# Designs tried in a protein design chat: VH-VL binders against Toll/interleukin-1 receptor-like protein (TIR). Part 17

Target 1, 165 residues: Toll/interleukin-1 receptor-like protein (TIR), of Arabidopsis thaliana (Mouse-ear cress) (q9ssn3)
Amino acid sequence: TKYDVFLSFRGHDTRHNFISFLYKELVRRSIRTFKDDKELENGQRFSPELKSPIEVSRFAVVVVSENYAASSWCLDELVTIMDFEKKGSITVMPIFYGVEPNHVRWQTGVLAEQFKKHASREDPEKVLKWRQALTNFAQLSGDCSGDDDSKLVDKIANEISNKKT
Short names: E, the ipSAE of ESMFold2; O, the ipSAE of OpenDDE; V2, 0.75 times the mean of E and O plus 0.25 times the DockQ between their complexes.

## First folded at step 4 (VH-VL)

Design b61 (from fa10 with heavy chain E57K; framework fv_fasinumab; at its last look DockQ between E and O 0.36; V2 from the best seeds 0.00; counts 0 for: pae E 15.8 > 2)
Fold by ESMFold2, look of step 5:
Structure b61 (fold): chain C 165 residues (1-165), chain A 118 residues (1-118), chain B 107 residues (1-107)
Amino acid sequence: as target 1 above (165 residues)
Amino acid sequence: QVQLVQSGAEVKKPGASVKVSCKVSGYTLTELSIHWVRQAPGKGLEWMGGFDPEDGKTIYAQKFQGRVTMTEDTSTDTAYMELTSLRSEDTAVYYCATHYGDYYFDYWGQGTLVTVSS
Amino acid sequence: DIQMTQSPSSLSASAGDRVTITCRASQGISNYLGWYQQKPGKAPKRLIYAASSLQSGVPSRFSGSGSGTEFTLTISSLQPEDLASYYCQQYNSYPYTFGQGTKVEIK
């Protein structure tokens, strides 16, 4: 595998705080980490000749925050991650950051309005796939924010280190 | 696509119970919020109750509280509505319905006619 | 409970007519209102959600408007296939409630 960890996140919610701390700690532990910050990218996307970073990662740490599901980019990425999880090719580590898992499962709370917008703009079949990905994601064992971010970062990094062979 | 297929028509006597099934395909039942709506012959639509994901429990319309039970079997992706102590005025078509979210009903079963005679 | 009152209870109109159905809520429901069409012998079908948003695949002759307590479904040019009963439904709060319905007949 080229990467130990693929980080999936919504930059506006987390770039300057939680994700920055998590990325730095993973790198400090020599965990090969791909950080997919789509909001810093403004040019050519991924080359089709190369395997996606998701496909060549052992773990996907997916940080679902308040505005994660507002981004079609994040949702498309989640669908891909969950497809690989279903195949047994990647281990998904859910992180619910400032959101309730049950709200992610049913797309309620802040997610309800986000999906109202998606339903008005997108093909219903595509929106259904996004909903299915979030629901399946919320069924996995994961961690919630609410503790000190430093403790959560340490917990995630320890879990990755413990699962490596 | 999401499809809801209900059990067949039933004829019941007053005082009996009925249990209507709603089989979900194209989606996992635990990923939906199932609600039940009935329609008496020649009358309008009446909401009976449904699952509220924010509370994590079923909410029953007060009119039916104590007589209706809504359950789900996730191993078969089937929702059930049981109505007890049937009366003639319970004669209706019973629908199961669901949405992407709880805001509105996008998908409906074909309906199940329950006739309470005598 | 929020009571939904539709008007008229029934109407008969010619093909091509503009048809307006109104729905009044007993208290404010913001835009949490849907409109449903039910053809004879069939399950209801959603036409409008969020008071004015047209469901995909619904003909553009259907439109919804209103907020708060007053809502309107308009059929700009009635077609023979629009023979149905129409219901408004609030989903602002439990219990969810429907209007009494409007039966539309075509001459």
Scores: ipSAE 0.000, ipTM 0.487, lowest interface PAE 15.8, mean pLDDT 84
Fold by OpenDDE, look of step 5:
Structure b61 (fold): chain C 165 residues (1-165), chain A 118 residues (1-118), chain B 107 residues (1-107)
Amino acid sequence: as target 1 above (165 residues)
Amino acid sequence: QVQLVQSGAEVKKPGASVKVSCKVSGYTLTELSIHWVRQAPGKGLEWMGGFDPEDGKTIYAQKFQGRVTMTEDTSTDTAYMELTSLRSEDTAVYYCATHYGDYYFDYWGQGTLVTVSS
Amino acid sequence: DIQMTQSPSSLSASAGDRVTITCRASQGISNYLGWYQQKPGKAPKRLIYAASSLQSGVPSRFSGSGSGTEFTLTISSLQPEDLASYYCQQYNSYPYTFGQGTKVEIK
């Protein structure tokens, strides 16, 4: 396993706040963490010759924020993560950051509007896969953001640290 | 991808009941919204009812209210449509179709011919 | 209920012809409209979703347009294999409703 943690997140939502804190703490604890800078990569995929960082990661910390599901990139990534999770290759850690888990599970609330947009632009089969991934994702044991992000960061880092040993 | 396989053709007498099954594969039944559409011979398509994931309940077309029951067995990923008090005009091919959420991407079963004759 | 009025009920055209089928909704349905192709003895197959989006695997000669209450399915160059009945369907609100259908015959 090349990485301990793969971070999945919407950059515009959490890159400069929660994710930055989480990443810093993980690195501080010598937890090998892959953080994909989607803003810089502009949708570029890894070479087919190389294994996906997801495939070689032990944990996937997926931070679903308000606009996570608005991104086809994030959703494709989630589908991949959940495929590996189903195979038992990776442990998914759901983080609901500013969103209700049930909204994610059933794609309601803000997600309903996001998927209306997807429906107009994307292949229905792909959209269905995205929905399935979100539904299955939301059924996993996870954490919700509260008033103190530092506590959530510590909780995630502690859980990963404990599982590494 | 989703596949829907329906039960075989039925021949019924007027006043009888028929229960058509629709087995889902590829996805679990809990992940899909199953709807039923029928088509009389040489006629168009008619929506009978289906599950609304937003309301979390099955919605029936008013025309069939009280006479149709749509159920699901999640353990076998099979959906059922039961139509009672059959009439000759109920003779049709019955289709199950599925989508997810509020977006309509539909897969269709192969259809089940139900013939009602005395 | 939203009524979908489809026209024409039938048409006969030659291979290579441009074919247009229209569907009118009794009230606004935004772009929540699909077009289906149904060949004899087969289940309907979706050609268009969201009024104008082409379903994967469907030939590019098929196209959909419209929004609100007026919608059109166009076959730019009719092929022999396009012999079928075509239906529009709204999924804006329950109950879902279909157009009467258009039977397309090839001369």
Scores: ipSAE 0.009, ipTM 0.588, lowest interface PAE 9.3, mean pLDDT 89
Fold by ESMFold2-Fast, scan of step 4:
Structure b61 (fold): chain C 165 residues (1-165), chain A 118 residues (1-118), chain B 107 residues (1-107)
Amino acid sequence: as target 1 above (165 residues)
Amino acid sequence: QVQLVQSGAEVKKPGASVKVSCKVSGYTLTELSIHWVRQAPGKGLEWMGGFDPEDGKTIYAQKFQGRVTMTEDTSTDTAYMELTSLRSEDTAVYYCATHYGDYYFDYWGQGTLVTVSS
Amino acid sequence: DIQMTQSPSSLSASAGDRVTITCRASQGISNYLGWYQQKPGKAPKRLIYAASSLQSGVPSRFSGSGSGTEFTLTISSLQPEDLASYYCQQYNSYPYTFGQGTKVEIK
């Protein structure tokens, strides 16, 4: 089944219920949204199942927060999303939630320590792909979180609604 | 595979200027942070300056401030370092390198020997 | 500017020996320190970043340790191809600064 939006995020980082507010607003506007949810049965271990919703989505709203890059699962998902973005199959909407976009782009700041751990545990080629995906992602036009989550939610929903027309 | 290729050796008179190029291949310049480091014959490494991707600005070591200019041409994936008012003490091998903090990519050019003599 | 003091300035050791090089920063730099190897006539090559992280493709006999102001590069079993000059570099703050170097020779 076809979705309007694929929503990629790290759950614990959205302390102000940002993802829940965003999801609710998208649903209210009749925007068909898929939430990447770890509670999908064995979802974190079945990448082919994850690729299916991404492949059939028009937009990917990717919310990169403090611990997004700490998750190998989130990073693998981002690699897949950016592969489809490069092919022109999906439009990516970057959301930087409580993180500096340049830190994401260059894997510095809060991401530096996370990538030290990845480098110690994972194949160099895999880590390189994760870094490249974050750099390419951060080069896209995106939005940063501020002191008003409701305004950001409305902006995202409006952009999606307008592009569907 | 990322490779940095620098321009050839130069011989200059005191007071002249030199402009060294550094061409990036196997990757795009916009995704790298280029720094310049020099080494006088038989001496150690000296950092001259480089692009700070966090601030989007180029930072120069105070010793070279006012004499050095580091630029980039993204259309040709080429970085440049121009040093003016050359002195004999500027005789050194000049390296370009992708080097920013903990950034994963750390590649160096082969070096460019600049000799300043009368 | 942060001054990096490296010791010793030179050393000679036999193949198979454990070699250690020390680097001291004039102020705290956390773990923002790298180690470079430079063979005669070649450009430097990074061995270690973030004080203790091994650069991809570098042999496991190289290791780094330390935090704050005192850092050590260790070569657990010196090989003939390790004949080179070694430099520490802090990247905690601008300007980036290098130690003066340690020349490693094989007896």
Scores: ipSAE 0.005, ipTM 0.513, lowest interface PAE 14.3, mean pLDDT 84
ESMFold2 (binder alone), look of step 5: mean pLDDT 90; pTM 0.929

Design b63 (from fa10 with heavy chain E54Y D55S E57K; framework fv_fasinumab; at its last look DockQ between E and O 0.02; V2 from the best seeds 0.00; counts 0 for: pae E 14.1 > 2, off the site)
Fold by ESMFold2-Fast, scan of step 4:
Structure b63 (fold): chain C 165 residues (1-165), chain A 118 residues (1-118), chain B 107 residues (1-107)
Amino acid sequence: as target 1 above (165 residues)
Amino acid sequence: QVQLVQSGAEVKKPGASVKVSCKVSGYTLTELSIHWVRQAPGKGLEWMGGFDPYSGKTIYAQKFQGRVTMTEDTSTDTAYMELTSLRSEDTAVYYCATHYGDYYFDYWGQGTLVTVSS
Amino acid sequence: DIQMTQSPSSLSASAGDRVTITCRASQGISNYLGWYQQKPGKAPKRLIYAASSLQSGVPSRFSGSGSGTEFTLTISSLQPEDLASYYCQQYNSYPYTFGQGTKVEIK
């Protein structure tokens, strides 16, 4: 069955704080949420015989943190999410957690060194797709983390609830 | 494969205007920050201006302010640089480049020679 | 405007030599500095960004160091194909400014 929300995030940065707060609040509101914990299920990402959780979700909440772009799994997932966003089949909600949005958009700051490593290991076409996805993502209206995670969680959950109902 | 392809060489008289084009292929213009740099024969590189994605504004070097206009046509993925009131000292090779801070992509066009002579 | 001064303005060295080029900014620019190589008749090519990060595809014999106002580009073992002019560029603030260039020739 169809999910309301797909959560994309880097586990190392956010799992035991912001994401846990967000997930629990969404579940409390009866919002059907898929949480892709890549750290636990790396080998079972998607089966070709099944529709991806992304394809059957209405919203994607993408939390880009300091090490999100260091993960090839996160970047591949973002490419897929942004492809569906371009087709109009999913609504993307950007969350910039402890990172400057323009650093994400242009792959500068902390992302510059991360992408230097990707360029040395991956084929150029793949790296270009990752960069395009981040740029398209950062062009969308989004929210930045501040001094109160609880307030941001409530804002996200309210936006989803209002559009769901 | 990402490429920036510029228009051909131009010869102009003093007081005329020139408009150089820069066609982007293999990538989308709206996702790039295009800057323009010129180089007089036998001289160094001189930054003229470019799009600043942080502010959403095009910034021009003071020396060219009022004479230069940088525009983009997103429907054709083409950037333009127009320089007016040409002088002999404007004779140079003009380059477009994807350049913004420490952004990883730093692609350059092949250059356009503009000669200003009486 | 931030003035960028390079030294030396030109040098000649033999294949295998260690070559250093220095760039000085008239005010602090943190690590917002790049190094460019321009071979005769060609567009410039970035070698280094963020003062010390090697651009993808650039040989490891090139390295950059420095922060603030003093920066150095090093070629650890000069090769014949390195004959070129080299430019530093600050991108800390507008307008972006280049150094005057250093011409490297192989003996």
Scores: ipSAE 0.006, ipTM 0.499, lowest interface PAE 14.6, mean pLDDT 83
Fold by ESMFold2, look of step 5:
Structure b63 (fold): chain C 165 residues (1-165), chain A 118 residues (1-118), chain B 107 residues (1-107)
Amino acid sequence: as target 1 above (165 residues)
Amino acid sequence: QVQLVQSGAEVKKPGASVKVSCKVSGYTLTELSIHWVRQAPGKGLEWMGGFDPYSGKTIYAQKFQGRVTMTEDTSTDTAYMELTSLRSEDTAVYYCATHYGDYYFDYWGQGTLVTVSS
Amino acid sequence: DIQMTQSPSSLSASAGDRVTITCRASQGISNYLGWYQQKPGKAPKRLIYAASSLQSGVPSRFSGSGSGTEFTLTISSLQPEDLASYYCQQYNSYPYTFGQGTKVEIK
């Protein structure tokens, strides 16, 4: 009810290009958008008395890029998003940006090395939750990046606008 | 397996400087957030500052601003903490610590004892 | 700055006892709280993250609970190797701050 869209992304990969253009277009269309740029929070987290922005969003647009799964913060956020999706509380819109959906689904390709590192340093139960979230995420209908980011931005914004009605 | 190996103990006089190193192995330094925590003899833990991957900047505890510098050499995967204008209350074990995700201080160095005596 | 207050400052308990350490934050910190164990002469070791999540390799007798401003570390059955100092630490905002510590001894 507070936000139409929650944007989940890895800022390092996408902040100054794709996400900037997507956010601007969503705002231009009067779509209330929370941009969760975890790499811009300087020592501050959400207030303890506020609901998660995820809880108060209708849609989660999740942009999985090359290094999304290298970030435990991004993966923790994805687990939360997918928990709400499973409950029917949020609609998830997957965006595969510069990655193969099948590599995300099974954590292969560049994700294999990222998960080798996760497995060597994290609780197996936590790593399992991360893997399950990515697998479930990759089974949803989504969009893939191509050679024209502006067309992808337009497509995403159109899809959100249509689903709002 | 991430491992943090710190430089050896130092003995310094008041007014001098010390530079403690922290070498990362099992991971590249650019994938970690290095923070520094000290512990005076018989006392608790005190955060001094560290690299914040979310801002891309080093954040210093106000108590140490102006006399601490934290740097990184990614070619050797080594982080450094330099503390200047040393005084006797700076006698402590200095730890480097890091985390893989958003939950800080998952890995700790062995500690470096810095003794400041006249 | 967010002040973290632990209690008790020290305790002595028998093997097998249930031990509870509390930590209070001066401001709300959601679940951004960790618990650390420091054995004599060693670096600290993380036991709990996100207030209640157990670190891999930590015995299940350790547990954490709480959110907001009140947090608890529990050792359900104290073992001789649990002789250590225990610290809570908030990572909600800079500067990160630790509780003053709780020294646990076996009698």
Scores: ipSAE 0.000, ipTM 0.512, lowest interface PAE 14.1, mean pLDDT 83
Fold by OpenDDE, look of step 5:
Structure b63 (fold): chain C 165 residues (1-165), chain A 118 residues (1-118), chain B 107 residues (1-107)
Amino acid sequence: as target 1 above (165 residues)
Amino acid sequence: QVQLVQSGAEVKKPGASVKVSCKVSGYTLTELSIHWVRQAPGKGLEWMGGFDPYSGKTIYAQKFQGRVTMTEDTSTDTAYMELTSLRSEDTAVYYCATHYGDYYFDYWGQGTLVTVSS
Amino acid sequence: DIQMTQSPSSLSASAGDRVTITCRASQGISNYLGWYQQKPGKAPKRLIYAASSLQSGVPSRFSGSGSGTEFTLTISSLQPEDLASYYCQQYNSYPYTFGQGTKVEIK
């Protein structure tokens, strides 16, 4: 595999805070990490360049923040990740960052509003796939953000280090 | 976070049409509900129409039905408002505004002055 | 259409004063009422949503109350930077409608 870790995240939510810390720690530990640097990419739902990195990664660290599910890009990426997870080709590590896991699982709370908009603008079959991906994702063992992001970063990095060897 | 940047001021003759643009950044246009509000000089705010995420339809104020068209280009994250058959009473600053979620976010463009005069 | 009647149309008060603006809806709108502040030459800025929820970043001296048909925006201690026009808006049903506005001047 080309990468140890694929980072999935909503850039506007976590790129300049939690993800920057996590990425730095992973790189510091010589963990090969793919991080999408697309800060201004809009309207892109199908990205072959993201599909390839996912396919050649051992771990997918998916950081679901408040606005993760508002992005069709993120959701498409999640569907792809979960497809590979189902095939056993990648290990998914759920991180619920400022979001209740049950809200993700059942698309309630802030996700309910997000999906109202999706339902009004997207193909129903695609919306269903997104929901299924989120539901399956939320059933995986994961971690929630707390009072100290440093502890969470260390925990994630440690888990990856242990599983890598 | 979210920024709405509108096109520049317009000067039109009565009977002409005007198309104002509103470029979205920070979030994609597909994530937002764009509405349009105008304000005549020295007057109050008037809602013209906007996208309803619940119905998935653009709703127009009856006053402007048949004369206003609101469109979106998701490839450029730009919303448009076209007003036809312009009258002197249409002289106003036109704003695009966006709501996100359950009206949690509220952002406005800088406004576009449209002057209709002979 | 739901008519929003706002009062007063204008007021002048001194810094530190308590200011109250009222908005009445022609029919029940539950708590689907927002308050906006518009400073001269600027776009409106939302202060209150859901009748009484303070928008993030808005000073605590602003507060909203009411439900159904009667609503109130209160500035507990008027500041010089509060010079602006204020508008109520219902978003209970389409078409969305605004109050006629209240111009607040500082003595």
Scores: ipSAE 0.023, ipTM 0.639, lowest interface PAE 4.4, mean pLDDT 90
ESMFold2 (binder alone), look of step 5: mean pLDDT 90; pTM 0.932

Design b71 (from fa08 with heavy chain T98R I102F L103W T104S, light chain S30R Y32D A50Y; framework fv_fasinumab)
Fold by ESMFold2-Fast, scan of step 4:
Structure b71 (fold): chain C 165 residues (1-165), chain A 120 residues (1-120), chain B 107 residues (1-107)
Amino acid sequence: as target 1 above (165 residues)
Amino acid sequence: QVQLVQSGAEVKKPGASVKVSCKVSGYTLTELSIHWVRQAPGKGLEWMGGFDPEDGETIYAQKFQGRVTMTEDTSTDTAYMELTSLRSEDTAVYYCARVYDFWSGYFDYWGQGTLVTVSS
Amino acid sequence: DIQMTQSPSSLSASAGDRVTITCRASQGIRNDLGWYQQKPGKAPKRLIYYASSLQSGVPSRFSGSGSGTEFTLTISSLQPEDLASYYCQQYNSYPYTFGQGTKVEIK
């Protein structure tokens, strides 16, 4: 099956507020949306023979929140998304939720401690790929969260609906 | 300094219920989840459940489904674990433990433990 | 459920010895593995997270390695205060599961 939108997010930060609102609005508009979760990230549901939901999606809405970069799964997912973006096969829509884009771009602020931990645990080349994906991601034009999640949800849904048609 | 302080030991009869508390300090319950782990005398650690922020629900190990309820009072920064229909095999030390981050599931701080003894 | 198997179940070693404990997951868990030390009568204490990251305040003689399904905890120079049970734990998926524990005793 083919998806219009792949949602990449850190569940704890956004699931029951922003992502829940966004997902419901996209579904209400008949936009076929894949909402990634922890169960699917462990590979139990996908075999190498099945195309990744990322690969068969037209858009990726990536919501980078304060703990997104603490997750190796989220970072691996972002590397994959940005690889497809570079190839021109997916349109990436950055959402900075409670974080500053420059902090994401350079892995400073809230990301500095997270990457200190990654550097101590992971292969240096893998960490470099994660950093590069975040830098490339943050160079794209995106939207920042504010006091009203519903306005941002509507903006994203309208943009996807407009480009889909 | 982060501390998790649990309520005192309990002695219960079979069929009774027990409710253990875990007061956190040095951070807030809205920042990081509390999970519960038990250890029967002379045995290993057994995960019981904890709040999953991804689902916005508390996830319980299937062995305890229907008998355990985990709640949080954010106004007092206190987590609770209630176990009902107690059996002798529920005799154990019950620990609350804080997740290291929202997804890691590694526990970086633990309560001192609460011994629950179930005997007739 | 992901099963965690530790080896050995117990060991005895002399002060100054290098001690190695292995933990095997029944399926791939990436680096979502932690190690805990539990001294008799005490709560477990954090040692290592994400398979190889040493927690602040933990002596440098402790180290962890591995990824996927095979993991190792090493104590480079065993001290008397290291007498304890050691547990691995996977947090790749629910339900979280612990190894059965390895009891470390001093000869």
Scores: ipSAE 0.000, ipTM 0.481, lowest interface PAE 14.7, mean pLDDT 83

Design b72 (from fa08 with heavy chain E57K, light chain S30D N92D; framework fv_fasinumab)
Fold by ESMFold2-Fast, scan of step 4:
Structure b72 (fold): chain C 165 residues (1-165), chain A 120 residues (1-120), chain B 107 residues (1-107)
Amino acid sequence: as target 1 above (165 residues)
Amino acid sequence: QVQLVQSGAEVKKPGASVKVSCKVSGYTLTELSIHWVRQAPGKGLEWMGGFDPEDGKTIYAQKFQGRVTMTEDTSTDTAYMELTSLRSEDTAVYYCATVYDILTGYFDYWGQGTLVTVSS
Amino acid sequence: DIQMTQSPSSLSASAGDRVTITCRASQGIDNYLGWYQQKPGKAPKRLIYAASSLQSGVPSRFSGSGSGTEFTLTISSLQPEDLASYYCQQYDSYPYTFGQGTKVEIK
């Protein structure tokens, strides 16, 4: 594998805070982390000769925040991640950032409004795949954000370091 | 290989509307984030708006809010930018482009540009 | 909105010269900055992404550096084909914004 960790997140919610802290801590610990495609040229990412960054990662840390499920691109990425998780090729670490896990699992709370919008403008089969991916994701053991981001960052980094070896 | 092909030049009177098209080939429109950028004669590049792949919705620059509408027809792989209430200062070359973003990893491709001239 | 300011606005240099263009953001944008080349009568072409990563197929004489608010584009040995306008662009937050451009002319 080329990467230890693939980070999936909603940039608008976490790019300038939690993800920045997490990424820096993982890199400091020599954990090879993919948080965006800057480490790969766009052409290489879409080449059939190359595997996707998700496929060549050992772990996927998926940070589901308030607006993660509002993004069709985040949802498509999650579908791919969960497909690889079912095949046993990647270990998924759920992080619920400012959202209730049950709301993610059942697409209730803030996700209810987001999925009403998806249902009105997207293909029904695509929406069903997105819902299924979120349900499968939320059934995994995960961590919730609290009032201390640094403690959560350390917990994630420690868990990855212990499993990596 | 991604290619963006735009509609031809337009000449409009003040107060009219213009709708520029951008046809995608070599890739599926739904897999791309299309943005629109204009350039007035002898001036620099100005971002007008585009599809936000993280949010799944279109975002417009405040300057154009209320006058611009960006739409997509996935059945024909064509994106559109419609600008209403045209003024002489809207004379520019309008480009469609895919723009680099953290989450998407798509290619940075540009259309050839469409000259829109607004004159009385 | 994040303002992007380039300097110089224009420059003239000889083939083989080292050329630098600077770009300053009105607030911190980390490394979410790209550089574009626009040749006369053509659409822009991306040279650099993530402040310092060279786009595939772009000659190695082009390089980018910087983070936060100050960035530079360097052409280590200017070639005649490099006659163009160069633009920096931040993609840290919406609305996306471009610098005003730097026109590079070859003597």
Scores: ipSAE 0.000, ipTM 0.494, lowest interface PAE 14.2, mean pLDDT 83

